# VH-VL binders against q960a1r229to459: the designs that were tried, part 19

Target 1, 231 residues: q960a1r229to459
Amino acid sequence: LKGDRIELLLPKNIDQFKKFKKDRTVISSGLITRFVSTRNPKEFSQKWISTKYVKEFNEITVNKDSVVVGAALNIQKMADTLTSSLSINIGKEIDSFIQKFSSPQIANFATWTGAIISGAKSSLSVSDLLILFNVLDAKLTLLNNSGELTQVAIEEFAEKKLFATHTIVNAIFSRSLTGFLFCLKLGETSEQDSTNFNFAALVGNQVSRIFVGLGGQPKRLTSLEVHIDAL

## First folded at step 4 (VH-VL)

Design d52 (framework fv_solitomab_arm2)
Fold by ESMFold2-Fast, scan of step 4:
Structure d52 (fold): chain C 231 residues (1-231), chain A 119 residues (1-119), chain B 106 residues (1-106)
Amino acid sequence: as target 1 above (231 residues)
Amino acid sequence: DVQLVQSGAEVKKPGASVKVSCKASGYTFTSYYMHWVRQAPGQGLEWIGYINPSGGYTNYADSVKGRFTITTDKSTSTAYMELSSLRSEDTATYYCARWGYDDFSLDYWGQGTTVTVSS
Amino acid sequence: DIVLTQSPATLSLSPGERATLSCRASQSVSYMNWYQQKPGKAPKRWIYYASKRATGVPARFSGSGSGTDYSLTINSLEAEDAATYYCQQYSTYPLTFGGGTKVEIK
């Protein structure tokens, strides 16, 4: 064993990241990803990798039909991108969501990737960002331990716990999404052992997507009846 | 064509407030954040804040926090900055600039509004 | 706050010479933007994502760098390039700018 030393690796592009990853199992922790050696498990507390400076993880690409947001970007930059790239009604609610569910300090510091992984790992807590990604039908580009890229739906990522075996590269949102996005959060009591309820729906001429969070993973619903007064 | 047009020069006494406007045209006003950047005479650029015109979400630099407010009027596609309790060190040219999300940069800038604070 | 240090403060060169402007960050940043500002005018976006030229920027301009060290290079100076160039990071808020490098043609 080699004393109390931590080596922090700072790759600058995806090829260098793959080189540093090599035969190691990746454990995601937001800005810093810990590696577990498949041949020497004694190394897992001594070597860390930061995805913060990987070029591909910091890029935004707005295509005709989609918008792609790199994994190292913070929640506010992700929200800003979606607000400007998606339809105006969806964008307004995303902006409102960030204001209601995330403080400016958190949104400008925390990565969306960290928030998504935290939400997907939780069996008890409601995740505001995870339910938002679910209602928006977000896809994730993932890098596996063999260095292969694949794309999965956010529901599959959470259900199969792919955060344990894959590194998130970016999120992909459809620019074809239309309708009104509606998000509702019922607050916790002043008691320490309290619960939150989250609800999100994307509603067009017909209700398209409905999700409810009651602690743990958001559940997709098949129908919605809403009684909302005009004022 | 995207254009940002700012209001005219202001001369204020210490302790007063100043309000500068930035009228946007050529794009969907509520789809882009509007930032404010100032530049003291002969000095460099200092970011002072932004607003998301869609929801009114704001973020301010600590150097102006507590004295600085950014607002918008969606009906006229205009962003406003207001700086209160003016000090001589607030003398600067104030720029509004749009945040381009596809390239993460301040892609269009207003022409600037000179604010002079003198006793 | 992330502090950006630009050097040199002033660069005086003849037409046709190569200019290299440096921008160093107090901590690693994801990408760097550069803005050109001429006297009495608003800044113009010049380079973004460290190395991409804005529309209308001549091919003689290039940006490079990663981590804490970034540079803007003009491979053959022309009279119209006389301006102050500011680097700017967007890795975290507050957004910060370097002190600027003034390029003068002699």
Scores: ipSAE 0.005, ipTM 0.426, lowest interface PAE 15.6, mean pLDDT 79

Design e01 (framework fv_axatilimab)
Fold by ESMFold2-Fast, scan of step 4:
Structure e01 (fold): chain C 231 residues (1-231), chain A 128 residues (1-128), chain B 107 residues (1-107)
Amino acid sequence: as target 1 above (231 residues)
Amino acid sequence: EVTLKESGPALVKPTQTLTLTCTFSGFSLSTSGVGVGWIRQPPGKALEWLANIYWDDDKYYNPSLKNRLTISKDTSKNQVVLTMTNMDPVDTATYYCARSEVYRTVGGDTYTEYFDYWGQGTMVTVSS
Amino acid sequence: DIQMTQSPSSLSASVGDRVTITCLASQSISSYLAWYQQKPGKAPKLLIYAASSLQSGVPSRFSGSGSGTDYTLTISSLQPEDFATYYCQQSYSTPPTFGGGTKVEIK
C-alpha cells in the first residue's frame, strides 16, 4: 500500500517500461545496487525506474549486418560481444581500449548506457566510451515519452542532448566496418579519474572516421578524414 | 468503493465511428500505477483487449486494431473515451471499461497487470 | 501476440467436486497471469493475479498455481455459485491476451 518514500519500479519488459517511465528517473544497475543496499529513504525521495530487469534491454542479437547490444548490459559484456562479432583488428583495439579506462570490477558491473549518458552530459570532461561509440558509427535505438522508437547516430544523441527526453533501448554496430582502429587516452591513469584528452580513428577502408575529445562532445575531424580518404 | 460505467450508442451503422465513454468514481487517474482499459466480448466469444490509458497519459492499442482506435482521458470529468472508426458487423460486442492495477514489491519488484474492477458493459450492435 | 490456450473448453461437475482448469501460454510469461470468473450476462470478476495471489473478497477455495508456460486454477470444493465461465489472461507482453474460456456446468 502507501507509505514508502522511495518509489523504484523494476519493469520486466519494454511494454511495462513504456507504461511506467514518464516522470521517472532512469537508473543503471550500479545505482540500483546502491539503492537496494541503503536503509536511508532520504537519499532516494524521487521516483525511479530501472532498466536492469527489462527483457529487451538485456538482449544481444548478432546477425549478418549488425550487432545489437541491449541497454542494461554491462561494459564487459558489450566489449566481449563486439570483440567476437566485429573484425579481429577492430575487436582487439576495442578490448585494449576498454581495459585502459575501465577496471574489471567496473566493467563487469556498470552499464555501457550509464557511461554513455554520463559522457554525453559532460561539458568539461572527456568520455572514452562515448568517443569509441563515435568512431564505430554506433546507432542508438531510443524510446521517447510517447512510446515511439527511433534510431539516431551517437553524434546526434550527444549533440541534441537526447538523454533528457529519451531512454536508450540498445546500441547497433555495423558488421561491415573494416580497417584499422586506433584509440588513445591522455591524462590521469586511474580508472576512477576522468581523462583530459582522448582520440579515436578508424582508417583503411570505406570513409575514415576521426574524433578528438578535449572536453565535452568529441569533435569529428572531417577535413582530416577527407584528406586521408583521398590517399 | 470503485465503480465504472460505460455509455454510448447501442446501434451503429457499418462504416460509422463508435465513441464510448467510461465514467468512473472511487479512484483517480492521477494515481501512479493506475490505468483504464477497454475490453470487448462478441456474443458467445472470448474477451478481447482493445486499448489502455494510464495515469501519465501513456496509451496502448491492440496492434490488430491500432489504425481504428483512439483512447483519451479527461481527468476533470473522471472519464476515459474510446473511439473506433469504420465499424463493421463483426465488431458487434459488449464493450467493457475496467480499471488496471499494477502490483509491485519494493526492492525485489515483481510486476503484473490485471483488471480489478469492471463496468457493467454496453452492448453495441453494428447493422445496416 | 502471446496465445493463451485453456483446457478443457467445458466441464461438468457436481457441488463438492475439486475442479481444475489449465491455461497454456505460447511462450514463458513469468507468472504474469490473472484468472477471471464470468457469469451469464455479467462482467468478469478478478479472482487471482500474479498466478497465485488471491484477490480481496474471493473465497479461499479458489487457488492458482504454475510457472513458465503452464498455469492452473483450482476450485477445491465447488459451490452452486461457482458455475460460470473462467478466463485466464497474460500481462507479460502487449497486447494482453485472454484464453478461450472454460465453462463449468452442473452435471
Scores: ipSAE 0.000, ipTM 0.424, lowest interface PAE 15.4, mean pLDDT 81

Design e02 (framework fv_axatilimab)
Fold by ESMFold2-Fast, scan of step 4:
Structure e02 (fold): chain C 231 residues (1-231), chain A 127 residues (1-127), chain B 107 residues (1-107)
Amino acid sequence: as target 1 above (231 residues)
Amino acid sequence: EVTLKESGPALVKPTQTLTLTCTFSGFSLSTSGVGVGWIRQPPGKALEWLANIYWDDDKYYNPSLKNRLTISKDTSKNQVVLTMTNMDPVDTATYYCARTEEYRIYSDSGYSYFDYWGQGTMVTVSS
Amino acid sequence: DIQMTQSPSSLSASVGDRVTITCLASQSISSYLAWYQQKPGKAPKLLIYAASSLQSGVPSRFSGSGSGTDYTLTISSLQPEDFATYYCQQSYSTPPTFGGGTKVEIK
């Protein structure tokens, strides 16, 4: 959209996105209407580019060893893909997590990318999606301003705040994950008063991934003995 | 026209808490992407970033200062306040507030450049 | 933290000279670099952002270039009002960090 010196580009594939990105601010699905209606004081903040229609950001690929989920897909589509592609024990817990912590209205409209960035940015809020990605050892494919692709662990993405300098292309999950996934959210939340705690554990034969969140980035627990009755 | 002005004490004793106020005009901290930061400069030394606060009340602090910093805003008064605890003579510096706007990939987080600066206020930490 | 190293720490030049100041980052910062000018007793002023974008109101004799870890500020024809200390700053990674500064003295 062009008006009041606002330029919004809608690239159709990743090559167009790379070519047109430059100094433009990335908008994920759901933010376009809000930002177009808001006047910006600076010229460069009025240049926008959307991920919504980029083919590669809307793709799902299930390979022998991995599952790839495009960055513009909504939370429910991501969850359905993981539930059907990972082991039955992990999939059941993902399904339960989404049903319990995301309404159908939110899960069918919000992108998983938006939820991950929001979670990585916040110092106060407990992020259910971020801790889920942490426990599943998710990798993100990132695009920098020079058009180069790199892969990083979700923990590195959050710690280094790479959402400030990179565009998320997709998330990659290993299909070799085994064991039992357990997710717990405990907290007291009321209007203008938020106190939350979340916990996620993937318990395998000799290797376990355990994370705890109490606002901000989830912390990985190592060298800790944990007993989980639901295993 | 964008203007920022720092105010606060010129002299602080060791162990005391420093409170600085930045009063600005010509822009609003309710505008998406806009923030205000604090930067200090000891005499004859380089610039050191302290903290940023943004339109959405998102706050960032320099990790090297070990939780000595608190930043807050009053959007209706066009003010940003920085508090720094347990002052030491090495904290003697000129303290600046500056407007920042996020130049980043996504629209709702990150750090950017400081495009308009206050005149600075000299804070001396001495007994 | 990303370390920013400027060179030289100081230089003396005549009016009309071409002046070059360099800034080296300890890791790639993907052109998220700004340059500031600070005159004695005054606050810094933004000259250049995103490595090469000239801030509104800044004279065209100032230009920035570079990529990856290596960045340069150039003043094509030094004027008397350009006497100042110049600082680079990265915004690629938190915390944002500044270089040590380069003092430009007009002979």
Scores: ipSAE 0.016, ipTM 0.450, lowest interface PAE 7.5, mean pLDDT 80

Design e03 (framework fv_axatilimab)
Fold by ESMFold2-Fast, scan of step 4:
Structure e03 (fold): chain C 231 residues (1-231), chain A 128 residues (1-128), chain B 107 residues (1-107)
Amino acid sequence: as target 1 above (231 residues)
Amino acid sequence: EVTLKESGPALVKPTQTLTLTCTFSGFSLSTSGVGVGWIRQPPGKALEWLANIYWDDDKYYNPSLKNRLTISKDTSKNQVVLTMTNMDPVDTATYYCARSEEYRVTLPSGEVFYFDYWGQGTMVTVSS
Amino acid sequence: DIQMTQSPSSLSASVGDRVTITCLASQSISSYLAWYQQKPGKAPKLLIYAASSLQSGVPSRFSGSGSGTDYTLTISSLQPEDFATYYCQQSYSTPPTFGGGTKVEIK
């Protein structure tokens, strides 16, 4: 932020957010030191827009068939919401898995949205939060540059790199998911073996969802799902 | 509904200090990004901004009047107080308080805002 | 400080007329402009913010446009209740500054 001239917009509702978004960088924070100057900056090196005061990015809605988590919420708040809203077996595994890849300090500060976008952008490392969203069949509500809202599957969001053209408003999880969730992360410290691997499987009575991460986007193991579902 | 109401003396003598209180309802100064400002209007003249105070106790003053102005808040009472020293007949005006919403911050310039709900105004006459 | 110049200072129009009021800023204010209506003896009322966003409860005959240094308030079909003085205000830089006002008289 040294020497940077920053413009931060703090819209109060979704209509203001749509109007002011344009090419601005989306942040979840409104925390910035305010001070008065007699001169306006001639130009801005950074243009930011905050989701902090827009309710759609910050709310949690538990419906009969789904749970909706706003994009500005931190990883821990998302995890707590899913744990209390989904089946007990799925919830326990979500809580356990998140504790393995995120410290309490990070989980209570970082947004789930930031982690998902970082994971979707990566071509070399695995993303634990992204594979979790994949196995849970998460949908994202996206806002495009024309101000239109649409919903896409997490797999489509990552595959089509929609983070480049859209803003995430919230995530939607089905409350009809049943079965046992199993998540695994393997990796070593930097100098010995820095190869990362993760795995997530949801095995239910009717259908299975199985993903593996070997670097970049998680891969769905469709053939294995067919064999498991036939059992 | 959001309401604001100004109170204070209708008449002050030159050199005295003016104290005005804004009492509001329908919103809280605990809400992030919300503030209250003071604007005055001499009879038949344009509007002139005086000062703003925000939810986090951040204060802004009109540079031309900064040495004379103090703004404070009592969040528990839903009140904002403006004090203006060394009153002069030229300060005769209707004084308004208004709710302010912060929607833009710039570094190094600071905050910019607009006023969405206004009090009815209180007329202050400065004469001997 | 940013100076706001309104024109005209006053105008007279008939009910049903299209009325245009302009506001010129001494430097670019990037559409951070509000318009207020003030009826005699009353407090100002916010009509438009961010140059073109209509405040809730304000009739659709009011609209705002403009960019850079030049801004316009338009009343598409003047009504008797629109007798008032209109003020622009820049919200780009502190201190916020107001224009001198435009008095609209109905003929």
Scores: ipSAE 0.015, ipTM 0.530, lowest interface PAE 6.7, mean pLDDT 83

Design e04 (framework fv_axatilimab)
Fold by ESMFold2-Fast, scan of step 4:
Structure e04 (fold): chain C 231 residues (1-231), chain A 124 residues (1-124), chain B 107 residues (1-107)
Amino acid sequence: as target 1 above (231 residues)
Amino acid sequence: EVTLKESGPALVKPTQTLTLTCTFSGFSLSTSGVGVGWIRQPPGKALEWLANIYWDDDKYYNPSLKNRLTISKDTSKNQVVLTMTNMDPVDTATYYCAHSEEYRKALGSYFDYWGQGTMVTVSS
Amino acid sequence: DIQMTQSPSSLSASVGDRVTITCLASQSISSYLAWYQQKPGKAPKLLIYAASSLQSGVPSRFSGSGSGTDYTLTISSLQPEDFATYYCQQSYSTPPTFGGGTKVEIK
């Protein structure tokens, strides 16, 4: 609670992480960087554990049917992986979308995991990355306090607030996703007087995934009518 | 610099409980990241890991022996104690304790300093 | 548990020979591998950690290499004091597991 001392543990693999986690606060490399760079002395007396150097949280695996992105990777690395491994129409829109909502400095230091958790906790702000994961039907591998691994849909993770009881290990995306990805953000987030709107749709011939957000958590729609101009 | 020494009975009868003590110097089991492990070796056979205990009293056991093993520490005495119940002749082995400093090495867990080992024979 | 398989189980060599010992993991261990030397009646001694890093005080004739599932310990020019049993150990996953050992004997 009160003081100016932090104990930080730096495990190197998932078994060490399980061993040293206990009731410690989990932090990403982005949080470590902010703490060091700002030198802002607040009330500390916390036991922290970092995901930064955990091998399994830094892995990228591209399989025939799926791509797996480790939880400790930054937003830019995650985006680059998806852009290169998913279909061209989906990858192109991911790259464009991330460039619009994240500066290069933020994208190169903030973890995608931090952004997802922040979005899932919020009722009024910042759901850009969360809505993207929803439209892409992302699955998360989660580690509970008993050391068990489970896989859940991103929608379930947010709905059940699993960030309170689980650590994210990685995200899994299907490489068989088809269609065109469309992402749109309207308005600006402000503390006082703003209604933010975001929208993401993956539009295929027979199946579509459609999500909207009016600040905070995305909601899935059951239908979408798309009009495009004829060439 | 770092020294570890095992002590305990040289002979144990079947079904009895074995208690081994590791006494060490040159490091503290209060230091973050420091652990002490127990490894055994039956005559002419390979090394087998038994248990580890860490600075924060976290304990890990070989799953194949978990129901028989208890590890504890007395940081003020620089000692780690291993207890193994229901001893059997197949448990005849040299028992070692060893220093482990996992995350400070930043290169994975390994046992860098070992005690001399204590031979435990299980027979009736 | 990750199984570690060493080959050969024993070998005969002469002083001055180049000796190689192989360790195979049942799954990728991302270079979290250590090598130990054990002389008769003595405790094991750490030679190499993180697959290729030489422990302080260990002679440079010892070297480690490998990645993924396949790892090798090499002694470039065998000395009389090197006749011993060698063990590999993975530190990637709990429980830590050791190979069956390779006995290096005088030819």
Scores: ipSAE 0.000, ipTM 0.408, lowest interface PAE 16.8, mean pLDDT 79

Design e05 (framework fv_axatilimab)
Fold by ESMFold2-Fast, scan of step 4:
Structure e05 (fold): chain C 231 residues (1-231), chain A 129 residues (1-129), chain B 107 residues (1-107)
Amino acid sequence: as target 1 above (231 residues)
Amino acid sequence: EVTLKESGPALVKPTQTLTLTCTFSGFSLSTSGVGVGWIRQPPGKALEWLANIYWDDDKYYNPSLKNRLTISKDTSKNQVVLTMTNMDPVDTATYYCARSEEYRKVLSEGLWHGYFDYWGQGTMVTVSS
Amino acid sequence: DIQMTQSPSSLSASVGDRVTITCLASQSISSYLAWYQQKPGKAPKLLIYAASSLQSGVPSRFSGSGSGTDYTLTISSLQPEDFATYYCQQSYSTPPTFGGGTKVEIK
């Protein structure tokens, strides 16, 4: 489009990403759209930087105590990694739940990071991937504009709206999670990424984690957790 | 390990067409963001970029030579081929192929080239009668 | 096309010397500049990309700096294997263009 002059940077590692990020808009896509070119534009109307090809954003690391999933990976790759690295019961429920809110076409294309940020930004819609991360006690590694790395809980990321000031580098899941995972969504179709109500519970662990989504960010049901843990 | 090797005729007569093949290993042109370029260097002179081809079959040519150049790839054979028509003695040079990584793209203007991180050994082409 | 001008075209130096090579672009290239080393009879080797990022495997004595139109390659302590011709290249605009080269010779 003649009104849009888009500069897209495709850094290959985290040091290049830090150097080039500056005031650029972060996107997860590396897809190339061909536009009609008007030669020698004087200035770019939009400046974008992609996470798609950054080495560190595409890595999967399975440690003794944790699983680390890079920010540029798609939903299906994340699900496959968790299914193979976490307990069989938890893994089966993750796979089942994802199939209910995302088609194979969407899961093989969309990044988990895009889905998490979309869910965290919404005040009206319930996010199925966000509640899954909440119940699994996911941590996110974040990069700020000064090049500093920090780790935060998924609940803190969403509540403090850190998507506005930070780039997600990876997600970290504990391999010490045990017990029974149960997820539920009520919505119009399995093809939509929004629902009217969702629920996720991890019980039979050292402590129970129970969340409900009624619109916006999932709410933790701490009183119910205390009751169940006392049984 | 990444390696590239150029092959083609050492001698070309004026007005003939030059065909050069770059055979590589250690990477694939199926990988997003990866390309292969051709650069030449006349004896004792500076480097001159000729053409690039990328994973998605996008092709870019030096405007000064565009009407003479064709670049193509065979991803299954790990080969990139450059043809240059109407050869002239001033085209005598060492021809290199090199792997190109895209770290910048201007969508409204097309691809802006990156740097060349791995180079072939070069092949000397002499244009003489 | 963007013209890249290198200076000096040649210099003589001794092992242990600090060497600086300058590259001037005819317009701002926003740090989209690479430096290459070429030894006689050999292919160029990438040293630095994005004006100041050191390529893997390249000794730390090589460094790049600059912005806008003015860029510098510095060799902090010249070694025998560093005697070569050095080229800058802009990747800001198509076609990518190279400087004329700077030959670093033994004093």
Scores: ipSAE 0.014, ipTM 0.512, lowest interface PAE 7.0, mean pLDDT 84

Design e06 (framework fv_axatilimab)
Fold by ESMFold2-Fast, scan of step 4:
Structure e06 (fold): chain C 231 residues (1-231), chain A 127 residues (1-127), chain B 107 residues (1-107)
Amino acid sequence: as target 1 above (231 residues)
Amino acid sequence: EVTLKESGPALVKPTQTLTLTCTFSGFSLSTSGVGVGWIRQPPGKALEWLANIYWDDDKYYNPSLKNRLTISKDTSKNQVVLTMTNMDPVDTATYYCARIEEYKITYGSDTYYFDYWGQGTMVTVSS
Amino acid sequence: DIQMTQSPSSLSASVGDRVTITCLASQSISSYLAWYQQKPGKAPKLLIYAASSLQSGVPSRFSGSGSGTDYTLTISSLQPEDFATYYCQQSYSTPPTFGGGTKVEIK
């Protein structure tokens, strides 16, 4: 890092990260990055903390019943992990859907956490990665400013705006997901404010999860789920 | 009030080196987080980014032109200088300098925006 | 490089009309998009950054929306001073790239 008035901390483990996090902005890309905020032109000092060397943000763990994907990993690494560890049908659809909203070139550089937080903050745009996490019933492990770890559903994370008060450590996906996954991305219509439409459905024998994005947070279609589950 | 102004030759012969200076006021490149970039626009065509320089002297160049471009700054004079070697008629364009604002959208990912622009200087490459 | 395709390349509209300009990225750019206005013989002016954030001093009739690869700039009620060419720009990947521009002519 070349600038003055910039602090970049590189903790080596989760305990150091907890101690040093405080009011610092979290980064995963390392030393070559920009620290500018357009929201505050009076800001003359930047305080950053890296996840690069903290195991918990970078690990992939495939357990018997779950898959854990660290927050610092890129979209492609997340996709590869899910496609290799979930059922073949679900994995195939995940791979297909991600290729429709992110090229391999971009997916190899962008973090999944960044895309999820961006999607959760938006009130007008649809988010393809967010709807995918919704339909897969993803859970997030969050770290608060007191050093406490909690696990929340992706829907709760977005609704409570927990990105404002917590750091994402990892995402957890169930390996017990069954059924058929279908994801759809449609282009804009010139006559409407909506710039995009997306849809995701997981139809299983015991439970179904169905979401539609028309702008902002994806909506869960609970009436359709009840009908499908009754069949 | 932020202002930027480009200066340099209006006419350059093929194979010569172009040197453009951006002089600015209302901000300083000693301030953490600030940058200046160069963008050009051939007559009737789209904008094309050339290079960026930041407060910490970090430099970025358009890969298609990297072997021809050099960007530097003089923080005490509030100036940024771009040089482009081996000029060709296809390089005929209006050249702009602009202040860089970066907006952090995601963890570890930052974006570029050009929030204030100079008036531009027309450079014609002809024999 | 990421290619930015704008449509339409030009349009004519009357004062008071709602105008929509679209910008398509060749790959997802995760809202790393800005919109600029350029009047003839003048430098571009930033209107919108981060796909939907309005720059200070820009009239509220301008708005941006979109995600992934598909973004739009909307002018809710066109004014005479809005005659200009509009450009989108991605900064998700280096080099930052601009769209081809959309020229808005007021009838």
Scores: ipSAE 0.000, ipTM 0.419, lowest interface PAE 14.2, mean pLDDT 80

